# Designs tried in a protein design chat: VH-VL binders against Uncharacterized protein YLR179C. Part 16

Target 1, 201 residues: Uncharacterized protein YLR179C, of Saccharomyces cerevisiae (q06252)
Amino acid sequence: MSSAIVAKLNKEDIIKDTVKDLAFEILGELSVSYVDSDDIKLGNPMPMEATQAAPTIKFTPFDKSQLSAEDKLALLMTDPDAPSRTEHKWSEVCHYIITDIPVEYGPGGDIAISGKGVVRNNYIGPGPPKNSGYHRYVFFLCKQPKGADSSTFTKVENIISWGYGTPGAGAYDYIKENNLQLVGANYYMVENTTVDFNYDM
Key: E = the ipSAE of ESMFold2; O = the ipSAE of OpenDDE; V2 = 0.75 times the mean of E and O plus 0.25 times the DockQ between their complexes.

## First folded at step 5 (VH-VL; framework fv_temelimab)

Design d3 (from b11 with heavy chain D33Y, light chain S30R T50A; at its last look DockQ between E and O 0.44; V2 from the best seeds 0.00; counts 0 for: pae E 10.6 > 2)
Fold by OpenDDE, look of step 7:
Structure d3 (fold): chain C 201 residues (1-201), chain A 120 residues (1-120), chain B 106 residues (1-106)
Amino acid sequence: as target 1 above (201 residues)
Amino acid sequence: QVQLVQSGAEVKKPGSSVKVSCKASGYTFTSYYMHWVRQAPGQGLEWIGAINPNSGNTAYNQKFKGRATITADKSTSTAYMELSSLRSEDTAVYYCAKDFYGYSYGFDYWGQGTLVTVSS
Amino acid sequence: QIQLTQSPSSLSASVGDRVTITCSASSSVRYMYWYQQKPGKAPKAWIYYASNLASGVPSRFSGSGSGTDYTLTISSLQPEDFATYYCQQYHSYPLTFGGGTKVEIK
């Protein structure tokens, strides 16, 4: 399952376009679901309308021994395709950051991600430019360093390039700067053929 | 903590101009659009325009037909709204409002408002 | 421009009541914002992207909708909820607001 997830991410150039050469040890399945929709399945297309409310997110480890009760998790959501797959002047766009998610197992053996921890960046639903093609919306689950003070983590005030000022910057820099460990991932795709959001200002 | 502090109330004659200021603090001023919205007494809200404080680019409600000018000073983290050729109908409380996410979507923080009264 | 029509323009309700406010757009809009405003005060962000509660907003509030029709709901009205609520769209320029809905004490 771990190798299958990584293979899918590579096939879609997600690793190349986001986390690059960072260590990536998949420890479980990251479930993402929107209201009135099926669970996200590594790259399925979603209607833009269905993705505007914050999703329900859960994590199910393959081996519970890999995460202790003292561990904290961080959830990241990013769009590397901004404004498109061929133009990256806004890439990456930060869509969601939650830190200090406790490792607490539910009755089903999963860890609740949404509704837990500290929301650092509020959820932003997909809003790709009209007729810009499909955008990949990627979720990364990370393990925080032991004893880390999340108040010292990088603050993302500008969602464009996550505030780093360089096209293509985002999740890689955030993960690296804050010594996060990648342990899970999921993604879906959205295109916009109907709405002009007037981003050019 | 985000704060938007606006200049004081103004009383103006018809045909004159008014310039309202909005000093921002508690966030990176250049990272978010700044909007201007007004509200006539007992009435609803009306969007005037917005500025990208970093680039200086602006967008306006065409209803004002070029009477509104929005500017920003990065060195002081202050946005300005100037309205010319004032009319009695321009009497309103004028608000500056910080953009939510920098894409001109909505507004997460508002100034306290500036009353502009236009009367002969 | 896109016109937003709120219904009702005003309503009287009691503490504990379920309150529903609607916002209808003259054409389909992707996103809707809601604001709460009390007399003599600036509006406050309340709901963003149709259904997401802003920071500090109680869970008794909810938002829903798509296309031309959006709704703000208060499951059980509390004393501090008496205010005027506005919807706002950013589908196209100019940005526009609904006319507001004043929630008053019965």
Scores: ipSAE 0.029, ipTM 0.621, lowest interface PAE 5.4, mean pLDDT 91
Fold by ESMFold2, look of step 5:
Structure d3 (fold): chain C 201 residues (1-201), chain A 120 residues (1-120), chain B 106 residues (1-106)
Amino acid sequence: as target 1 above (201 residues)
Amino acid sequence: QVQLVQSGAEVKKPGSSVKVSCKASGYTFTSYYMHWVRQAPGQGLEWIGAINPNSGNTAYNQKFKGRATITADKSTSTAYMELSSLRSEDTAVYYCAKDFYGYSYGFDYWGQGTLVTVSS
Amino acid sequence: QIQLTQSPSSLSASVGDRVTITCSASSSVRYMYWYQQKPGKAPKAWIYYASNLASGVPSRFSGSGSGTDYTLTISSLQPEDFATYYCQQYHSYPLTFGGGTKVEIK
């Protein structure tokens, strides 16, 4: 299961553009779903309207022994394609950060991600510039370092380039700086052909 | 911690002008639009306009175009709104407010407000 | 320009009541926001993008709606919820606000 996820991410340049040289192993299935929409299926297109409220996010490990009850998880959401796939002056845009998510299994054997932990950055729905093509909206689930004080994690005070001040900086830099271990990923694509957001007046 | 601190209350005569300042701290000033909103006594909120502090580009409510001038000083992280040809109807509390390019938290932080009283 | 009509303009309710405030737009919008304002204070971000609660907003608040019709609901009114609530569209310039709904505790 992990090799299929990694192959898809690699084929669609998610690894090249956002994971880069991080060592990682996908330990389960990261499920993302929106009201009145099908679950995200590794890169499917989604209508912009359907993605504006915060999604339900769950994680199902391939093997429960891969996570201990003392582990804490972090969820990250990023857009590496701002303002477009070919222009990255605003990339990456931070869309969601949750930390300190407990490893607690529900009746279906999944871990609830959304609605748990500490929201560090509130959800911001996709808002790609009009006619900028499809943007990839990437979710990463990470294991926090054992015993880490999450109050010391990087504060993302500017969603543009995750506040690092360098075009293209984002989730990779956050994961590396805070010693997070990438264990799950999913993504979808959104384009906007109808709404002018006036991002540059 | 994000903070927007505005200049103090002003009493003005009709026909004069007023310039209200808004000093930003706790975030990267040039990365977010600054908006100006006013509220007349006992009334609702009225958008005046906005500036992109990085580019200097502005947008105005047509009601105030020609009378309102919004500017920003990157070096002091301060936005300004000047309203000319004041009338008694311009008596209001004037707020600055910060946003995320329109699609995030809306106006997530507001200044404390500046009362401008126009009386003859 | 997009006009926003809030209803009611004011209401009185008892602690524990469910309260619903509506905001109707003159044309379809995708970006509706809500602010809470207490007397003598600046407005505070309350609900963004129709249904997402701003930081520190109690879970008894919720938002819903799409297109032209949006609501803010308080499931169990508390004394600290005395305030005026404004809706605001960020669909197109000029940005516009609803006229406000003043919530008074009986």
Scores: ipSAE 0.043, ipTM 0.633, lowest interface PAE 7.1, mean pLDDT 88
ESMFold2 (binder alone), look of step 5: mean pLDDT 92; pTM 0.943
OpenDDE, look of step 5: ipSAE 0.020; ipTM 0.609
ESMFold2, look of step 7: ipSAE 0.006; ipTM 0.524
ESMFold2 (binder alone), look of step 7: mean pLDDT 91; pTM 0.941

## First folded at step 7 (VH-VL; framework fv_temelimab)

Design e1 (from b29 with heavy chain D33Y; at its last look DockQ between E and O 0.29; V2 from the best seeds 0.00; counts 0 for: pae E 7.6 > 2)
Fold by ESMFold2, look of step 7:
Structure e1 (fold): chain C 201 residues (1-201), chain A 120 residues (1-120), chain B 106 residues (1-106)
Amino acid sequence: as target 1 above (201 residues)
Amino acid sequence: QVQLVQSGAEVKKPGSSVKVSCKASGYTFTSYYMHWVRQAPGQGLEWIGAINPNSGNTAYNQKFKGRATITADKSTSTAYMELSSLRSEDTAVYYCAKDLWGYSYGFDYWGQGTLVTVSS
Amino acid sequence: QIQLTQSPSSLSASVGDRVTITCSASSSVRYMYWYQQKPGKAPKAWIYYASNLASGVPSRFSGSGSGTDYTLTISSLQPEDFATYYCQQYHSYPLTFGGGTKVEIK
């Protein structure tokens, strides 16, 4: 199950562009759902208007024994394609950060991700520049190091390049700097063909 | 680090024109839009227009109907706003403001403001 | 063009009070932006994308809302928070601001 997710991420350059050399093991399925839409299925196109409110996010481990009740999880959302797939001057754009998500199972064996933990950066829906093509919007679920004081995690105060000041910096740098362990991923694609404001002055 | 430094206060008669400058430093001038906003005494903020310093393309609030001219000089990292056919209601503080990034972001830095007084 | 209506236009409050100001758009906007302005000073970026605090903004500030109705809330007023707050839309040209909400000492 893990190998199918990793193969898809690699085929679509998610690993190359955003995971890089991070140590990781996909431990389950990260489900992302928006009102009035189907669940995200690794790379589905989505209309921009459907993604503007924060999604429902759940995690279903392949094997519950790989997460303990004392673990805390972090959710990250990033766009590595700013302003476009071929120009990365403003990459990556930070869209969501939740930390301190408890490992608590619902009746279906899912862990609720959205609505739990501490929101460090509120959800910002996809807003790619008009006619810039499809952007990848990538979700990472991470396990926090045991005993870490999450109040010391990096504060992302500028969404462009996650505030690191270097084009291309983003989720990789945040995960590495805060010693997070990547355990789940999903993504979808959005383009904007309707709002022509500001980018093409 | 980022600074927007505007030219000094001006006193003008009705019917004349004024040109306000905004010198930018601490960032790549051509990578962000520059906006002009004014604020009449005791009143709110009003957008005048913007320029893409890389292309020279501009957009204007229709209210200013060709009275406003926004330009940029890449070699000095300086934007300008010229307002012609001045009226007493044009008395205001004029601000330049830097775009955050893209159309869907706000203004992250503002100049100190330039008071333009139009008196008859 | 999109009109923004802020309410109230002014309010008087004591240090420690919780205050809420509102911004209503004449049509749906994607996100609202907020600026703080003190007398004699330029506005400062305060909240972007409706709910994200700009750099250096204290955590007692929060923003919320979607569509046409947005709020800025201060959970416990401090002396440095007495200022005028403006909302702004960046959805379509011309860019427009709310009329401002002046927060004053009671």
Scores: ipSAE 0.026, ipTM 0.636, lowest interface PAE 7.6, mean pLDDT 87
Fold by OpenDDE, look of step 7:
Structure e1 (fold): chain C 201 residues (1-201), chain A 120 residues (1-120), chain B 106 residues (1-106)
Amino acid sequence: as target 1 above (201 residues)
Amino acid sequence: QVQLVQSGAEVKKPGSSVKVSCKASGYTFTSYYMHWVRQAPGQGLEWIGAINPNSGNTAYNQKFKGRATITADKSTSTAYMELSSLRSEDTAVYYCAKDLWGYSYGFDYWGQGTLVTVSS
Amino acid sequence: QIQLTQSPSSLSASVGDRVTITCSASSSVRYMYWYQQKPGKAPKAWIYYASNLASGVPSRFSGSGSGTDYTLTISSLQPEDFATYYCQQYHSYPLTFGGGTKVEIK
């Protein structure tokens, strides 16, 4: 299952365009679901209007021994396709950051991600430019360093390139700077053919 | 913490101009649109326009027919709204409002407001 | 321009009541913002993208809707909730607000 997830991410150039050469091991399945929609399944298209409320997110480890009760998790959401697949002047766009998510197993053996931890960046639903093609909206679940103080993590005050000032910068830099370990991932795709957000006034 | 601090109340004659300032702090000024909204006494809210402080690009409510001019000074993190050819109907509290996340056209922080009174 | 009509324009309610405010658009809008305003104060962000609560907003508040019809609901009205609420659309220029709904104490 881990290899299948990684293979899919590679096929869609997500690793290349986001976390790049970071060493990581997928430790489980990251479930993402929106109200009145089926669970996200690694790249399925979603209507933009179905993705504007914060999703319900859960994580199910393949092996529970890989995460202890003392561990904390961080969730990241990013768009590498901003403003499009061919123009990356805004890439990556930061859409969600939650830190200090406790490892607490529910009755079903999953860990609740949404509704837990500290929201560092509020959820922003997909809003790709009109007629800019499909955008990948990627979720990364990370393990925080043991004993880490998340208040010292990088502050993302500008969602454009996650504040790093370089097109293409984002999740890679955040993960690396804060010594996070990527352990889960999921993504879906959205296009906008109806709403002109007028990002360039 | 995000703060938007506006200039003080103004009393103006019809036909004159007023320029209200909004000093921003606690966030990257150039990364978010700045909007201007007004509210006449006992009335609702009306959008005037917005500016991209980084590029200087602006958008306006055409209702004002070019009477409104929005500018921004990056060096001081200050946005300005100038309204010319003032009328009694322009009497209102004028607010600056920070865009929610850059280009969303929703507002997450507001200035305290500036009362502009237009009377003969 | 897109006109937003809020209903009701005002209402009187008691602490503990369920309160529902509607915002109807003259044409379909993508999503709606909601703001809370108290007398003599600036509006505060309350709900963004129709159903997401702003920071600090109590869970007794909720938002829903799509197309032309949006709703803000207070499950159990509290003393601090008495205020005027405004909806706002960002679908097209010019940005427009609803006329507001004043929630008063009965």
Scores: ipSAE 0.018, ipTM 0.614, lowest interface PAE 6.3, mean pLDDT 91
ESMFold2 (binder alone), look of step 7: mean pLDDT 92; pTM 0.940

Design e2 (from e1 with light chain H91Y; at its last look DockQ between E and O 0.28; V2 from the best seeds 0.00; counts 0 for: pae E 6.8 > 2, grease 19.3 > 18.9)
Fold by OpenDDE, look of step 7:
Structure e2 (fold): chain C 201 residues (1-201), chain A 120 residues (1-120), chain B 106 residues (1-106)
Amino acid sequence: as target 1 above (201 residues)
Amino acid sequence: QVQLVQSGAEVKKPGSSVKVSCKASGYTFTSYYMHWVRQAPGQGLEWIGAINPNSGNTAYNQKFKGRATITADKSTSTAYMELSSLRSEDTAVYYCAKDLWGYSYGFDYWGQGTLVTVSS
Amino acid sequence: QIQLTQSPSSLSASVGDRVTITCSASSSVRYMYWYQQKPGKAPKAWIYYASNLASGVPSRFSGSGSGTDYTLTISSLQPEDFATYYCQQYYSYPLTFGGGTKVEIK
């Protein structure tokens, strides 16, 4: 399952366009679900209007011994396709950051991600430019360094390029700067054919 | 902590102009649009326009027919709203409001408001 | 422009009551926001993207809806909840607000 997830991400150029050469040890399945929709399955298309409310997110480790009760997790959501797959002047766009998620197993053996921890950046639903094609919306689950103070983590004030000021910058820089360890991922795709958000204002 | 501090109350004659200021602090001023919204006494909220403080680009409610001018000074982190050809109907509390995520979706922080009274 | 009609314009309720406020749009919108305003004060962000609570908003508040119809619900009204609530759309310019719903103490 771990190799299958990584293979899918590579096939869609997600690793190349986001986390690049960072170590990526998949420790489980990251489940993402929106109301009145099926669970996200590594790249399925979603209607834009179905993704505006914050999703329910949970993580199911393959081996529970890989995460201790003392560990904290961080959830990242990013769009590398801004404003499109061919123009990346806004890439990446930061859509969600949660830190200090406790490792607490539910009755089903999963760890609740949404509704836990500290929201550093509020959820922003997909809003790709009209007629800009499909955008990949990628979730990364990370393990925080042991004993780390998340209040010292990089603050993302500008969602464009995660505030780094360089097109293509985002999750890679955030993960690296804050010594996060990639342990899970999921993604879906959205296109906008109806709404002009007037981003050029 | 985010703060938006607006200029004081104004009393104006019909036909004159008023310029309200909004000084921002506690966040990167150029990273978020700044909106202007007004509220007549006992009435609801009305969107006037917005500015990208970084580029200076603006959007306006066409209801004002070019009477509203929104500007921003990056050096002082201050946004301005000027309304010309004032009418009695322009009497209202005027608010500046920080954009929620920088793309003009909604507002998170608001100024304390500036009362503008237009009377002969 | 897109017109937003809130219902009711005002209501009287008691502490502990379930309160429901609706916002109807003249045409389908995808994004709805809600604000809380108390007398003499500026509005405060309350709900964004129809169902996401702003920072500091109690869990007794919830938002839902799609298309032309959106709802703000208070499961159990508390003394500090008496205020005027406004919906706001970001589908097309100009941005527009509902007329507001004043929640008063009975």
Scores: ipSAE 0.022, ipTM 0.622, lowest interface PAE 5.8, mean pLDDT 91
Fold by ESMFold2, look of step 7:
Structure e2 (fold): chain C 201 residues (1-201), chain A 120 residues (1-120), chain B 106 residues (1-106)
Amino acid sequence: as target 1 above (201 residues)
Amino acid sequence: QVQLVQSGAEVKKPGSSVKVSCKASGYTFTSYYMHWVRQAPGQGLEWIGAINPNSGNTAYNQKFKGRATITADKSTSTAYMELSSLRSEDTAVYYCAKDLWGYSYGFDYWGQGTLVTVSS
Amino acid sequence: QIQLTQSPSSLSASVGDRVTITCSASSSVRYMYWYQQKPGKAPKAWIYYASNLASGVPSRFSGSGSGTDYTLTISSLQPEDFATYYCQQYYSYPLTFGGGTKVEIK
């Protein structure tokens, strides 16, 4: 199942634009769901209004032996397309960071991601500039280093370029700097044709 | 380090004009909006307007439309706010404030403030 | 334009108290923003996007709310928290602020 997910991510440039040269292995299915909406299916368009409240996020490993009860997980959400797919001066925009998510299985063999762990950056829903085209909103699930003190993880205090100060910096830099292991991914697309957020006067 | 340094305090008579400057450093001036906010003594904050320094486009609180003029000089990274036909009620501290674009819309840095006193 | 009503306009509390400040918008806004201002100083960014703490803000501060009703909470008031707190909407022009809440230490 891993190869199909990787092929789709690669086909849509998620790997090229956001994963780059990180070593990774997709270990399961990352499920993202919004109230009164279908589950996210690798790159589907979503109406902006449906994505404004924090989603329910779950992870179902392909093989439970690849995660231990001592592991902690981190969830990242990023927009590599700010202000647009072709202009990246604000990219990447940090939308969500949760760390220290315990590996605890529900009855269906899934791990609850949302509502667990420590929220480092609260959810900020998609708000692409009016008429900027579709933005990709990418979720990454990572395994934290065993025994890591998450209080030492990078603090993201500016969501533009994840606070790194360099256009295009974001999830890649956070994952690399904090020695996280990428194990799951999903994404959807949102465009805004209706609401002027006053980005361009 | 982002810095917004404003011009000094002014004492003005009713009917005159004042022009307050705000020199920005530590970031790309043309990439963020600049806002002007005032605060009368003992009172709250009131938004005057904003400028996109790249395009020169402005937006104004209708209360100040026709009296306030906001401009920017790219070459000096300086924004200006001019208020005409001054009244005693315009006595306030005037602040410039930098916008943070993306999904964190708020004023992340403020100038030190410029006291404008209008008295006869 | 969107009017923001803060409550209370002032309060006096003891060190260690839990303090709650409310901000009510006349119509729905996407998110609320909060600033702290100490006497004689410029305001400082405090909370953005309703619940995210600005750089350097102590974890005893929190924000919550959606739609029209938002809160700023100080879980255990400290002497350095003496200030006036303002809410602000950035949903539509003209940008507007609440009237402020002055927090005084008993």
Scores: ipSAE 0.043, ipTM 0.656, lowest interface PAE 6.8, mean pLDDT 88
ESMFold2 (binder alone), look of step 7: mean pLDDT 92; pTM 0.940

Design e3 (from e1 with heavy chain N57R K65Q; at its last look DockQ between E and O 0.54; V2 from the best seeds 0.00; counts 0 for: pae E 7.9 > 2)
Fold by OpenDDE, look of step 7:
Order: sequence, then C-alpha cells, then structure tokens
Structure e3 (fold): chain C 201 residues (1-201), chain A 120 residues (1-120), chain B 106 residues (1-106)
Amino acid sequence: as target 1 above (201 residues)
Amino acid sequence: QVQLVQSGAEVKKPGSSVKVSCKASGYTFTSYYMHWVRQAPGQGLEWIGAINPNSGRTAYNQKFQGRATITADKSTSTAYMELSSLRSEDTAVYYCAKDLWGYSYGFDYWGQGTLVTVSS
Amino acid sequence: QIQLTQSPSSLSASVGDRVTITCSASSSVRYMYWYQQKPGKAPKAWIYYASNLASGVPSRFSGSGSGTDYTLTISSLQPEDFATYYCQQYHSYPLTFGGGTKVEIK
C-alpha cells in the first residue's frame, strides 16, 4: 500500500515538484472527502465548485504502533501548478496548514485530521486560472518532532511560494525547516473552464 | 515600507479631463497590479480598473470604458488614472490600491486618496 | 456584474458587544475580502479569502462564509472598531464592493 501510493505520486511528478529528495515513509492512508463527493483517490479530477469548502480528512495507519498518543501531526495542502504546469512563477501555492493534530483513534481505527489541531493557514479551495489546465492539489500529512512547539514553526504569510520568494518553493522548505516527517499523502486535480480570475493581465 | 502617494486635489469643469497620479515605493512596482477605486461623498467604493505595470495591460469597469485611461510609468514607479468627459457624478475621492498578490488576494495598500470635484 | 448586499447598512453597538455583518452575493463567489474604513481615511485591508485576517488585525475579528453568503464577526467590540466595513469580491470583473456597514457607538 505504501509503495503503491509512492508510485502514484512519482508517476504524477508530485514528489519531484514538491517534496523532492526528502526521505519519507508512508505510514497509512490519508482520506480526503468533500461534501456530496466520493473520497479522493490519488489523482481523480474534481469540479472546482465541489472543493471550495474545507474537506473532511482522516488518516488510517497501516500499523498503529508507528504513531503514539504523544505524537502530533501536521497537515499541509499545496498547489505546485501555479499558474500552470508550464509556468510556475507562483508555485507552490499554500492552501492549508494545520498543526498539533492529536493522535486519537476513532472507533473505526482512523485518526481525525480535520477539525483538530491548530489552523495556521485557513483553507483555500482550488482556484486555478481559467484554461490553465489541470492543477494538482496535494495533501501531505506529517509527524511533528517530539516535544516541538508548533508556535515556532515557519509562518506562511504569503501563500505564493509559501512566502519563500522562490518559484517552486513550498512544502519541501516548510517540512525541512520545521523538521517534519512526511507520513501520508493524497491529491486530486482541478481545472477551471468557467471562472476568469484575470491572473494574466 | 510600502507607500502609495497620490497627487493633490483637483477642481474641474464638466466636460474636462483629470489625471491623477500614484507614486509607489517600498516594493517592486512591476510585480503587482495597480487598481483604481473611487468613492463619492458619503457613498461606497467603486472599482474603476487596473493595470499590470510590467506589461501595461489594463482591465476596466465597463461603466468607465472609453472614458477612463489607466497607465503606468515603470521608470518612476508611478501609476496614472485619467478620466475624461467629467460630470458632476464623477465628484469623488479616487484611490490607487496595490494588489496583494499575483493570485488576486485583494488590496493590501491604498493611496491617501485624491479628491476630484466636478462643478460648473 | 456580481452585486454584493451588506446587512445591515448601519448598526449601533456598545463596547463589548458581539457584532455580525453579512455580505450576500447575487451569485456564488470564490474570493471575498473585507476592508475597514474610518472617516477621512483610506480603506484598510482587513480580511483576505473570507477568513484570513490581515496583518495587525486583532483576533477578535473573524470571517467566514462560502458561496453567496459571507460574514464578518467581532466577538467583543472595542472603541477602535467603530468604522465602516466593506466586503469585496474578486471572483469576476468588474470587481465590486458591498454598500458598506457602518458600526456606530450606541
């Protein structure tokens, strides 16, 4: 299961375009669902209008022994395709950051991600430029360093390139700077064929 | 620190034209759209148009199409808004406003405003 | 164009009060912003993307909403909060503003 997820991410160039050469191990399935929609399945297309409200997110570890009750998790959402797959002057765009998510197992054996922890960056739904093609919207679940104070984590005040000022910067830098461990991932794709935001004037 | 400094108040006759300037500093002028917004006395805000200072491309509210002209001078980091065929209803404070980000996040900085009074 | 209707147009409140301002769009909008304006001054950026506070904005302020309905809330009104608040959409051109909500001292 872990290898299958990684293989899919590689096939879609997500690792190359985001977390790059970071060492990581996928420890479970990151479930993402929007209201009135099926669960996200590693790259399925979604209507833009269906993704504007914050999703329900859960994590199911393959082995519960890999996460202790003392661990805290962080959830990241990013768009590496800004403004498009061929032009990345805004890449990556930060869409969501939650930290200090407790490891609490529900009756079904999953960990609730959404609705927990501290929201550092509010959810921003996909809004790719009109006719810019499909954008990948990627979720990364990370384990925080033991005993870490998330209030000292990097503050993303500018969602463009996550405030690093370099095209292509984002999740990689955030994970590295804050010593996070990537343990889960999911993604879907959205294109905009209806709303003209006039990004390219 | 970001600053937008606009030209002084204007008094104009109906039918004439006015050109308001907005000098920007404290950021890369060509990296952000510049918007123009006006506010009639005691009224709300109305978007006039915007310009990409780098390319010179503009967008206008159709209400002002053909009457408003927005330009930018990269060498002086100054944006301009010219409104022609002035009428009494054009009496307002005119603001320049910097676009927050390239992804259209609203306006993060505003000029101090320029009062334009149109009266016979 | 997308019309934004704010409610109420004005309200009187006391220090410590909870204040809620609504902005209703004639059609669904993705991007909604809020500004604060005091008499004789230019508007100031207040909330981005419906719920993100601008730099320097106190935590007693919050924004929420989606689709056609958005709200700005002040949990406990302070003296410096008396002002006019405007919503603005960046969903489509032309950009449009709400009519404003004046928050006055009771």
Scores: ipSAE 0.021, ipTM 0.614, lowest interface PAE 5.2, mean pLDDT 91
Fold by ESMFold2, look of step 7:
Structure e3 (fold): chain C 201 residues (1-201), chain A 120 residues (1-120), chain B 106 residues (1-106)
Amino acid sequence: as target 1 above (201 residues)
Amino acid sequence: QVQLVQSGAEVKKPGSSVKVSCKASGYTFTSYYMHWVRQAPGQGLEWIGAINPNSGRTAYNQKFQGRATITADKSTSTAYMELSSLRSEDTAVYYCAKDLWGYSYGFDYWGQGTLVTVSS
Amino acid sequence: QIQLTQSPSSLSASVGDRVTITCSASSSVRYMYWYQQKPGKAPKAWIYYASNLASGVPSRFSGSGSGTDYTLTISSLQPEDFATYYCQQYHSYPLTFGGGTKVEIK
């Protein structure tokens, strides 16, 4: 349900940290799955190695009447916990942006998100710094404004702070300035205890 | 337009040092790591090390630890690689390469290369 | 450190042939990249994130793979494709390259 999803996001500080004061209503279930793994279950831990290839992403509206065939969707993926949950100097890190996803239903009443639309920022799998604790990897699905020219959407040239130049900037700023409407969310957690990527040499 | 322009070819004697420069333009120098890679004649590519130009922190391939020194000058947007105690097997083309985006996710631009020849 | 093994080390092919180059990592890697290098020139970014073509790369090129096994494919070889192709991993330092695959005219 919509209220259960919002309650979980709020309880885990997703709303406080990434959605902030955006008005939104969750219109369906955003499903994220990786090869050889179960679907993401709102905040479950995932092994880093399982999340390196782009996931299969689907959206199942609670009520199809809330999306029209003329709507276009955008998918965003962000990490608000860079370099860690307690230090945010790289936050948020942009991991994926797809725009212009058509509302087209499969036999199960789901909309294919992955493999559709226009990839604006290629998928970058989770790579949290070694021993930085669990990072939240958050997916947002949005409706685009009707008739919007997506070529004018913000270009994210630096994944650190989504290129806004201010620690903590990210998905909220992108959604707000491009007039997107948040309609779905999901997340999982990844930690890295084994590989030193040397991000902050 | 991103450009990486390297210093000219060098001829060096064994036991000496060489310092190769790499002048960057067309992007924010301090936002991307700079890497150094070499290629001996007729051979493949070998990573030497990298620098975060903002902090000055470096990482080196252990093969070059103690001989290679990578530095950056933020005011001139220039990276440097110095290799000491040169020997004949150090004869190679030395490249600087810019990271893809603000993380180390790939090299999107390469310098033209600097030939360093070590011979007596 | 992560070793990358490219196969074949060289090949001869005719214009129009389909060419497949493999890159095998000694352990799973987060990212795999491909570079094209012509003689006397610096390498060029060719494929990033295993499957995404760099700007200006012809659509006859494709990349695939994940984990330890990656491929670069040329669907119909053209004269300008004769070059050496290198794979590279970004999973951990030291960054490493494959030994290269030289593609030449048969």
Scores: ipSAE 0.015, ipTM 0.576, lowest interface PAE 7.9, mean pLDDT 87
ESMFold2 (binder alone), look of step 7: mean pLDDT 92; pTM 0.939

